VH-VL binders against o27280. Designs and how they scored, part 267

Target 1, 266 residues: o27280
Amino acid sequence: MDSMNVPEVLEIKRIVEESESVKTFIFSWDFRREVRPGQFVMVWDFRDEKPMSVSLIDPVRSEIGISIRRVGEFTDRVHGLSEGDLLGIRGPYGRGFELMGRDILLVGGGIGMAPLAALADEATARGMRVDALVAARTADELLFLDRLEAAGVNISTCTDDGSCGFKGFAHERLLTLEENHDMAAVCGPEPMMFQVMRILDERDVPAQLSLERYMKCAVGICGQCCLDDTGFRVCAEGPVFWSQELSRVREFGRYRRDPAGRRVPW

## First folded at step 11 (VH-VL)

Design U40 (framework fv_marstacimab)
Fold by ESMFold2-Fast, scan of step 11:
Structure U40 (fold): chain C 266 residues (1-266), chain A 119 residues (1-119), chain B 112 residues (1-112)
Amino acid sequence: as target 1 above (266 residues)
Amino acid sequence: EVQLLESGGGLVQPGGSLRLSCAASGFTFSSYYMSWVRQAPGKGLEWVSAISKSGDYTYYADSVKGRFTISRDNSKNTLYLQMNSLRAEDTAVYYCARLDDYYYGMDVWGQGTMVTVSS
Amino acid sequence: QSVLTQPPSVSGAPGQRVTISCTGSSSNIGADYDVHWYQQLPGTAPKLLIYGNSNRPSGVPDRFSGSKSGTSASLAITGLQAEDEADYYCQSYDRSLRGSWVFGGGTKLTVL
């Protein structure tokens, strides 16, 4: 029987400082329970649990990594932990990314680069040409550049304030990049992903987008975050969706859900 | 043994519908993109449709777009092609083929099922 | 018409070499998409003969070889045998057709 719904208490083996606001927590992992790029785990600090994307998948070292941005009380507490401390991990959950062809474009905004870094490792290992557009508000918030460079990824950067690379938004930078990709994977703020998806659709590039929408329930995976029109639950049917699916969802890029499930504009 | 077995072909009137099935065995079906390829009597191979591993992204040749729907059921190891508004020019042997997701090639083929659209 | 161009027929005597060409465009072979070759014996389903421009699946004799240059590819058959009589199809991928698998029109090989 698969016991993925019971948290396993794991020791933090190593912590990597990715930026002043992002850390990657590394755990030993038994790969008889497969983990794929694009999947997430529930991280439990013995008070609350939150979904976090897997950012490192290393069967050679028998390790997984989970990258966490400091944005609230839960993540502040987790950032206060040290090597040797314990966290509960449950999962993995969700659909992973699919790879197709010889070329892939990765478009990541902020912490959205976390699942894309794991995907970049898989794509390069299978011999794909990988182009990554890494976007952030400022240069200090660009993530995984050294890891992507070490993997042989072709990197373009974009910052809102112009402190590194292109000055402007990810979709504006994308318009200046080569159009020749067999597929794309996109993860970041939903308005960014919507604009990127529209450009990729016009170019006839199949795209997969990872949605990390709000989850209301802390007890088990209740998964009360949905898309309109289709009724998708991120934890059950996502977090990875194809652009062909999302193009039919009126809500995507226009509205979000509050904790009560009501539509609110972005 | 890796095998693909098509079924559901037959004689149908113009404007009619047929659903083809392809039963896969001997490999992890959910790990592969899949495709349909057809061949009219005495003519060449023509790609019809393809589907992603999850079933969530689909490709169609312009000649069948809006009339044919490709789908899959990974729990049953089965690929489907729903064919609506059939035309005489759709008369062909329909092959199920397994796609390689790196090379964009077709490494395993079924034996085909004949679809005849005639009055 | 087919997107990839092949000669409709080629012929040779036993023991000879024949070459079958496959000509594409900048949106398929010229965009570095690989070329695959399929052999279809009379009354049978196609089988993969060459994949990824020049690779042979297990069980395919080394008499069959593939190559690619620019917008074109070629299948070469050396030491031609009577059992090689078949239709041969090239196949690639085309990005300009909203992501389409494209076949050549096929070449009928006759062993004289």
Scores: ipSAE 0.543, ipTM 0.792, lowest interface PAE 2.7, mean pLDDT 87

Design U41 (framework fv_marstacimab)
Fold by ESMFold2-Fast, scan of step 11:
Structure U41 (fold): chain C 266 residues (1-266), chain A 119 residues (1-119), chain B 112 residues (1-112)
Amino acid sequence: as target 1 above (266 residues)
Amino acid sequence: EVQLLESGGGLVQPGGSLRLSCAASGFTFSSYYMSWVRQAPGKGLEWVSAISKSGSYTYYADSVKGRFTISRDNSKNTLYLQMNSLRAEDTAVYYCARLDDYYYGMDVWGQGTMVTVSS
Amino acid sequence: QSVLTQPPSVSGAPGQRVTISCTGSSSNIGADYDVHWYQQLPGTAPKLLIYGNSNRPSGVPDRFSGSKSGTSASLAITGLQAEDEADYYCQSYDRSLRGSWVFGGGTKLTVL
């Protein structure tokens, strides 16, 4: 299957501060349990468990990294931890990104750049040309630029407020970029991913998109068995989906669900 | 030993349907893109369709788009080609082939299964 | 649909060198997609002979070599043997028209 379903208590070996709101927690990892970009782990602080994408995969150092944005009680507690503290980790889970061809476009928004940073490392290691469009609301929220540059990635940036690179949204910047890619991988806020997917579909570029809200579906603890209550009738393994799959999901990019299961606009 | 074994070919009337199968063994089937390639009697090779590792992305030649459906079952190590609205020009030996996802080449081929569309 | 162009036939005597050309366009070979070559012996399925322009799979003799320049590729066979008599196909990828795997029309090699 996807992985071991037993949590291991692991020591935080190193913490990298990526921004004011994002930290990468690094753990020793036994790579007899394979980890691929796009997969996630369940992180347990001995009170609550939450899915987090793997952002660093380093077999040479025998390490994985998990990048966590501070957005609520669980992540606030985890951000309060220090090197040497313990967390429970189980996984990896979910299907990862598939690589195809000689060149790839990565489009990442905010923390969505985390799984794409791991993918960039794999793509460059296998000799692919990698172009990354890194998007955020402000310059301070652009993530992994130094790591991508060190990997040899061709980087374009955009911010909603114009504080770095193109002023505007990821899809607006994408319209000004070269169309020449064998495939694309996209991760970020769902409205951004929807607009990017539309453009890539018009360009006939096969795209894979990582959906945070479907990470729990991959481990069998999703809130709903169907991706779309009318289109996809059974819970599908996520979080990575091809654009051909998502084109049939009416929820994608248009609405989300609140804790009561009601449809609410993004 | 790495092997691909096609089945399901035969004689069919124009407008009819056939479903081809390709059984894979000796390798991790779920780690590869797969394809179908055909060859009409005495003619050259023509690519027909391809499918991603997960089965979630598909490619079709213009000549078969809308009529043929490629699919796979990774739990059974089997590739399928559902052929609808068959025409005389679809008469060919159909090969299953394993795709290399970096070079876009085909490194393992089955022996082929003959599809004849005739009244 | 983009199609790669090969001569329909080539011939040579035992011990000689023959070359088979494969001509593409700006959307396939000219877009820097690799060229692969397949050998099809009479009554058999195709077998991979050369991949990634010039690489040989295990078991393929160094008498077979491939090269690529611009929008064209070639397969060279040195020291021709009777067993080399077969059909040879080039194949590349075309990114236009939603992406497709494209084959040449095939070349019948006769060993005289």
Scores: ipSAE 0.528, ipTM 0.786, lowest interface PAE 2.9, mean pLDDT 87

Design U42 (framework fv_marstacimab)
Fold by ESMFold2-Fast, scan of step 11:
Structure U42 (fold): chain C 266 residues (1-266), chain A 119 residues (1-119), chain B 112 residues (1-112)
Amino acid sequence: as target 1 above (266 residues)
Amino acid sequence: EVQLLESGGGLVQPGGSLRLSCAASGFTFSSYYMSWVRQAPGKGLEWVSAISKSGGWTYYADSVKGRFTISRDNSKNTLYLQMNSLRAEDTAVYYCARLDDYYYGMDVWGQGTMVTVSS
Amino acid sequence: QSVLTQPPSVSGAPGQRVTISCTGSSSNIGADYDVHWYQQLPGTAPKLLIYGNSNRPSGVPDRFSGSKSGTSASLAITGLQAEDEADYYCQSYDRSLRGSWVFGGGTKLTVL
């Protein structure tokens, strides 16, 4: 019996409203089971189970946080919960981000800032300089700006509509920034990540990217957890991949698979 | 006690191949970047290659790019260097070294294994 | 040539002070990458002597010290002893070479 694979029923200690559509659920956690930025947990509402990235890792307070965007039936039900209510948590799963050097660039889009916020905390705690490019469609969808600022992160923003910071996409903003970094970590919509990866590859910056693809891995691995040519299983070998690894994946940034396994362009 | 132990060196002809191994013990191997450094007889230290914790990112010196391949097996606590198209100037003692991911320094070194490329 | 420049040799008598310089450029030491120093006794593997410009690993005597200024670094050895006779190498990281670990050419220390 492996305790990591059995859901623990945990009480919601605190709920932080990050935006109109995003909440962070805080739980007590026993850090004898280590959790690293970039890893995910399975969240169970006693009807469905979904993978969620860990957005807060606080060993001093013995807490983890899970940030959830309201996008469908499962997340609507979870958003309806209150402090004191129960959720099942199983994990952690996946490989986390690796840190190297003294300087790191974080590039996050929308809810993709969730795992990067946890990474920012770890990077600052070890004395790294952290620059974050935070992207969203509109100003009210930019996440974790106050938390990043409190952590000492140097923040740049961009929005598609120009309502905050640079008007345009993350990769367009990145082209105007010439700060050199020892490494980068990227999480957000796959088309954004592909464009950002290309720029970082041209600049010879080692980059890690987190694939927030749909996963079905309660017991065993579904076909939707596999990448095309390389055969990588997102839940087993990801969700974090180096850009050298993703450059070998024909699907990345070009198309995805629907539930039936058919190719769907981005 | 932390230890690195290289093996696989020997005498090879120009154009030949060798695979070096480095067995790690006494620490969590999967938590460190690893490196290969060489030293030709009577000469100085020259960095050859480095690899990330997962093996997903690799670095190579220009002199070996396209000929050498670094890899690791975290389940076996072992680092590898596959050396192809060997040249006389590749003759050296090859050291395995553990990398610090903050300082970019090498805090633990193996004893080295001798590679001689000669007819 | 080596990317980092060291004098090929230095010498001193027991009890004296010697310094070994390490000169880099704006793409390595000058870009705020740290300098590390390694001691290599005859017939042995290199051993980390100083890391992160000025830190000593456990077991390294305090008579060894490191410093860094601009594009250069120095290793100082005070109270020189016969067992200090060795080759000394500086090492840093260079961003302009697509990410490379770079060594100095080495300095042979002779204790007279």
Scores: ipSAE 0.752, ipTM 0.865, lowest interface PAE 1.2, mean pLDDT 88

Design U43 (framework fv_marstacimab)
Fold by ESMFold2-Fast, scan of step 11:
Structure U43 (fold): chain C 266 residues (1-266), chain A 119 residues (1-119), chain B 112 residues (1-112)
Amino acid sequence: as target 1 above (266 residues)
Amino acid sequence: EVQLLESGGGLVQPGGSLRLSCAASGFTFSSYYMSWVRQAPGKGLEWVSAISKSGGFTYYADSVKGRFTISRDNSKNTLYLQMNSLRAEDTAVYYCARLDDYYYGMDVWGQGTMVTVSS
Amino acid sequence: QSVLTQPPSVSGAPGQRVTISCTGSSSNIGADYDVHWYQQLPGTAPKLLIYGNSNRPSGVPDRFSGSKSGTSASLAITGLQAEDEADYYCQSYDRSLRGSWVFGGGTKLTVL
């Protein structure tokens, strides 16, 4: 049995350009290591290792996909790779999303749509009705619309500049949507997730939220998730948290921590 | 064999506390929502509480909210119900039940444990 | 009082058909949540008899069938047998109660 903590060197089979700044890297995967939507892997370029959410889970083709936004030195190097090149992958890690009921609302902002795209595939395969609110700054930054449409997802869009769909923020669009759901899954910038969570809580919709900053803590590295209200439990059990868990974290949506543990407002 | 086994019931005075346990075997406990259902002597079934797969989300009937706490330990395959501020009307057989996450039904039940609240 | 309404009792002779009704509202059965049925033999725990309105778990005879229409559901038992004497409960989910699993009051089936 292979350890999930040992990186496998895998060949990039395909690269899908999702936008100017986002690419999905597709690898063959041995599903003896199960992967669930909401889990992440550590991606190693033979210099540095970074956590990345799994955005495609395809047992029929024996493939996983990892969507990466270009935001710094590591991601710039990975974006420079071509099909046939090699990356180290270890995992999966962390709590995945849970499903309950027959309908689900997905609310994604920017690259936060990556783990939600994998969840949409699982929910539709299970026979759930899926509504997705896809938010971005501009139309060109909306992700996975064609994939969601092909899966039969009911899509609403929201852009800050009004270039596609509703003009405004995700939580403002959500207030105009009156349908209730058995559950919701949310991933995006933390201030957006905080506002969305408040609305879903008022509507008595159980919500799960994926927090990138807790990914390292889920593998036993307590870097950025230290010094929260719930202590070790929050640090160990991410990146996906229920709204009831996050309602008890005083920092959620209000503060982050720098490497020295100091509060930095959003 | 899939089974649930409740324990921890007994006689307790009004205002007292009691903790029920439900030991699960024969299935992947961490993959299921779980529930507590009670039945007063000679009466019907009443849902009490439910908990998500991770334990991060909980549901309570209005009659027990603020007094009862549902929890689970997936490493021990065990479901718990902490009952505080017990009243005579809490007297019932308490069943552990496994929840289906698609249909909202209860497909596996334990044998029950009797809780009697009296002086 | 129960959120779902069942008759308190029904009776029949061996070989006959009996039907047990379960009436809900727009926040549960009428909101398209499924109805499940449980059989409780005297002195035993309930067991799942019908799930998802009309599906039978493995081992449940086809004499038991379920149906749903609007805000109501029904359990039908054909070819009634003495061992069918039990309490029967319907159960659904209610969104308006901040999410609640709701039961009917139960129906006692007497065979002869």
Scores: ipSAE 0.743, ipTM 0.864, lowest interface PAE 1.3, mean pLDDT 89

Design U44 (framework fv_marstacimab)
Fold by ESMFold2-Fast, scan of step 11:
Structure U44 (fold): chain C 266 residues (1-266), chain A 119 residues (1-119), chain B 112 residues (1-112)
Amino acid sequence: as target 1 above (266 residues)
Amino acid sequence: EVQLLESGGGLVQPGGSLRLSCAASGFTFSSYYMSWVRQAPGKGLEWVSAISKSGGYIYYADSVKGRFTISRDNSKNTLYLQMNSLRAEDTAVYYCARLDDYYYGMDVWGQGTMVTVSS
Amino acid sequence: QSVLTQPPSVSGAPGQRVTISCTGSSSNIGADYDVHWYQQLPGTAPKLLIYGNSNRPSGVPDRFSGSKSGTSASLAITGLQAEDEADYYCQSYDRSLRGSWVFGGGTKLTVL
């Protein structure tokens, strides 16, 4: 009866500081509303509501976690909250990641590791072998390394500046990794995801990609939820898409839209 | 109980088209990959096509690629196979099968529907 | 020529043991993809008999067992009964050609 569209006011049970700019907010959750990796919730601070990916799903402890990067007014206010404070949460929304096979490659850039960390937990619980390529501009922006290690994930890192692991971009590092995966999941900056998708397609690896930038459409009606040429609506049909779906979209990896809706090159 | 029920089989002329349906009940259809498998009279099992939970990723056997289209409607718990440009070699019982996403196996099968392609 | 090779027939007497082989290649069984076995009684749909190389679904008696080594798998049936007369198929996954589900040609088991 529409329970997922009614905000629940939840107490912040625990806050984990992931980096200088990223925090994970942990809440008790009633798993009568199933949540899967790749889905998002609407976070309400009693002034504004914004979509956030779920980064922790723990049915044993009855907890979910939401990782938030400080990028503007709303996220600055939320970062100012403490354990015991209240936030409104509604959802989950969107398609989650699908799992198939015995081994999976995760490729995450920056905050894009958040939904992939939840997926890593599900994949390892299923007995899958998980390889994660964690990418960031600098070493201090690499996220979830301790959590992934604790889950038994095989981790590779790369940074643009070479401060940790391979010096270079995610797709350059991927070319040096084994081609042996049943599937892949990718989340991060769109140019990174486009290059990674090209390599995975050449390797015949089915890939799922999360287009989180369009989740802002869930707050209101806007054309930025639509991908070019195909009419896909990310908030309605995403944010997770298969590579076969994205191969039909001219916009993906080539241009974006500004606040006025104009096409802008990457 | 968990069930798959195929329908839509029949007699068609070479070059004709036919659409098969598979109605699922007793489980959460949207949580499973699905498959079509066929068996020609007196012959073995041959995999035809598979589709992901969302329908966003699709697999075809080389023998049917470009002629058959698999699709699903999760709101109706139904799997489809649109068969075009049918040949005598497509004559078979067509089974709907549920795919296990860890083992790549088929744990639930329908009863099958017969497709006969002849003049 | 199937991608997976099975003998076309095997036979045994009641109470005996039979083994049905399934031979693949480096792109399927040899790539560590699991082998599944299906039983097809005359005039009926296939039924899952063994999954994941050696696991039995609920209701399958322990006289049916599966094993896998290298590029091959086998189904063993002990204490043969008349109702075991059926066609048996192995199935695996092949990672070449963007992935495919592959079956053996089937083995007709006769219980004399």
Scores: ipSAE 0.744, ipTM 0.859, lowest interface PAE 1.2, mean pLDDT 89

Design U45 (framework fv_marstacimab)
Fold by ESMFold2-Fast, scan of step 11:
Structure U45 (fold): chain C 266 residues (1-266), chain A 119 residues (1-119), chain B 112 residues (1-112)
Amino acid sequence: as target 1 above (266 residues)
Amino acid sequence: EVQLLESGGGLVQPGGSLRLSCAASGFTFSSYYMSWVRQAPGKGLEWVSAISKSGGYKYYADSVKGRFTISRDNSKNTLYLQMNSLRAEDTAVYYCARLDDYYYGMDVWGQGTMVTVSS
Amino acid sequence: QSVLTQPPSVSGAPGQRVTISCTGSSSNIGADYDVHWYQQLPGTAPKLLIYGNSNRPSGVPDRFSGSKSGTSASLAITGLQAEDEADYYCQSYDRSLRGSWVFGGGTKLTVL
C-alpha cells in the first residue's frame, strides 16, 4: 500500500555478528504490515538505497532482521553503524516463499542462507521437518548453523575447500542424499542454484529459487525488467520463482549481464 | 461466508474446448493452493489439476496433461481450467476445491459445473 | 499408478456402527501422507468430513471418527442415522505420481 512505498526511518534495535563479513540488523516492526520469508526491503542509508532480504521474522518480539554482507561502499557504511543509529526501511516487497507439505529441503550458499533462515523458522513453527544443505567456499562463510540447529533443523554442510563437512559443491552433496522432499527452497550463487534445480526437477521435487538480480523488478523500478524466453520478453515478479518458471528462462545458470546489459558467461 | 462458485460448463463436441472459472469469496484466495476435481455421471471423484498460491507451480493428472491448463488470477479471486482436445471420457461435473498446504486435503468445495462432451 | 481401494458398499441399521476401509500403498498412505474423508449426499457436492487422519471440521458430529495405520485408513460411524446415507471417499497424496492427489473409488453407505 502507500506506506510500503515510503521509507520509514527506523532505529537499529540490535546488531548480531553472523560472521566477519555478515551482520544482522534488527528493527522493531508493526506486523499489521505482513512480512513473509523470501521478501525483501529497500534499505536507505540516506545516500543510497539497496534491496536486502529479510532474514528474521519474529512477531512475538515484534522484530524483523536484515542480514547484510560487506561487499562494497554502501554495505561498508551500513556495517559501520551502531545500535541506536537510524536507517530508512521500505517494504516489504516481492513474492515470498510458499510452503506445502510435511517436509522441506533448504539449499543455501553463503548469504543466500539469510532468507532461508527466516523460512526455516516458519517451516519448523508449522511442524514441518526441515533439512538444510548449507554451502560456502570455506567454513568461515557458513551462516546460521547455530540458529538452524536451535530450531531443530537437520543440517548438512559442504565447502569448496573441504574445511567443513562434505568437500565439494552443493549439487555434488545433494546427489549423495537419498531423502526426497515435498518441496525445496534454494538461494545462493546462480550456478549453484541451476545445478540444484536440475537435480530437483529430475526427482520431481517442486522447488522455489530466490534470485537477487530480480529484486528491483518486483519493486517496479524497471518496467521492462524481463526474462528472455524463446525470443519473447517475459516480465516476472521476483525474487522468488518456481522451478517451472525458471525452466523457461534461457539466461538462468548460463550467463549474466554486466552494467551495460552485455551477456557475460558464468 | 467462505464459498467457491464454478461456471463455464456446457455441451461441446469431441475435439472442442471449454474454459471453466471458479469465483472465490470470503477468504484470502492468494493464500491457498487450489484444485480441480471431476466426477463422471455415476462414478467416483478424480483429481484433475492443482496450482500453487502464486500460480508458479502446476500439477496435472496424467489423463489431462498436455490438454488442460490450470491458471489463476489472484487480483480477481478466480481460478481457471482451460480444457482443449476434449474427449467423451472428460464428461463430468467439475468441482473447484481449496487445498490445505499442510495436510494435502480439500476443505472447501464449489457446487460444480457440468461438462458434457458429446456429438 | 497407485489408487486407493475402498469397498463399493456398506450397510447398517440405525444406531449401529459401520466402518469404511481405505487401502493405499507405500507411495501414498504408507509414505505418511494424511488421509481425508469426504461425504457426498445425493445430488450435492462433496463435503469435508475428516481431515488429517482423525480431525473433525467444525459442525461434524463426534459419531464420525478416522484412524490410520500403515498403508490403510478407516472411517468409523457410530450411532448410524438415516441422514448418513451417502457416498464416502477417502483421499491422500501420492509422491510417486509426480505429485498427485488420489481418491478412493467411493463407498455407498445404505441405512437400512
Scores: ipSAE 0.754, ipTM 0.863, lowest interface PAE 1.1, mean pLDDT 88

Design U46 (framework fv_marstacimab)
Fold by ESMFold2-Fast, scan of step 11:
Structure U46 (fold): chain C 266 residues (1-266), chain A 119 residues (1-119), chain B 112 residues (1-112)
Amino acid sequence: as target 1 above (266 residues)
Amino acid sequence: EVQLLESGGGLVQPGGSLRLSCAASGFTFSSYYMSWVRQAPGKGLEWVSAISKSGGYTYYADSVKGRFTISRDNSKNTLYLQMNSLRAEDTAVYYCARLDDYYYGMDVWGQGTMVTVSS
Amino acid sequence: QSVLTQPPSVSGAPGQRVTISCTGSSSNIGADFDVHWYQQLPGTAPKLLIYGNSNRPSGVPDRFSGSKSGTSASLAITGLQAEDEADYYCQSYDRSLRGSWVFGGGTKLTVL
């Protein structure tokens, strides 16, 4: 049954090792079911199902890629798979990124570069000038630098420990960048995204931010995926939100929600 | 055939409200930014408001900010402009226009709907 | 007042060339935002005439051409015809506080 609400069992066609902790799993995809940068799929290993952003969209080769960071039992099991093994894929889900103008800034933290790498491909194919600020805790966790460079993206890096590029956080590096952009797209840890959004708002740069933590609600009945009193649900309205939508959410950047929907400080 | 059709204009007293609609057909409405542009009798074109493809980001001219609200319903292929606290200087023909998201230009226009704010 | 400056009127005889200027600033045309031109025939809605500084939509005669230099743009109309009598508007985007789509004040072209 081919539908976005039923997992399709797909063969892992190719695996790219992006870093010690991140792999991209590539599948043949029928593009009659469109996929846009910023959308996610549910990945099923026949035990658990988890949301994962699409990091490669290649209609020419009829392939999609899903980048997965090893962070727990599910992701450890998936990382143990080989080319030829099977995974269930359901989707795509969610609101993808919108492009506007001629000049875009991408700000990615860690695995948050995954959906932004797909967006970089679309933006460059469209003829936009793309600047990417790639942030991570260490140099070993910077992702997609070679792919972005091959696409013609102008890259800046920063690491918390100073092992590559600017020593410091993404928002600190952004403050030293004087260029204005027509728009920005941001994905990474929520505290990073909050600080970046504040700077972009001060500069009147429209920004889109991907809130991946709350995508568990995509499985259907999860009324707990809600931001503050605004009534936003990440699975229904996101995961990509405009800065204008998030600027009115007092919870953004200060609190997160656990699987039961309870507010927990960052 | 790509078309935009405005409706909802009329005569209203100062301080009153009107809601304009723009029905889109012949293209994938959800794939475009949309805009409202007005023209007072015998005067030039003035941009009023714009909205992103999803409706999640909105832009307003300073002259209408806080009084007008742009919105869209992609399931109905319809753009809206809610106009509150109307003033005599808001009297104009209001055009719905499709925005090109790369060039920032308006490539498809409706025929316009007349809004008259008068006692 | 308009953010982009156009002459309020221009005139020419059939067969002549006219140009309509559009002057902006460093926050719009000078910030490398494109200029678009619209033709508004009497009693009708505006129609896109030139987009992206110099591109013509399908169906627009090659007598119409656009150019951009620095903080200004120009619309040129060669071989003037009576049917060209209309109002012409330039439009760009302004990057200053909040960002805005901005129009010129319009130019009334009279033929003859």
Scores: ipSAE 0.560, ipTM 0.809, lowest interface PAE 2.5, mean pLDDT 87

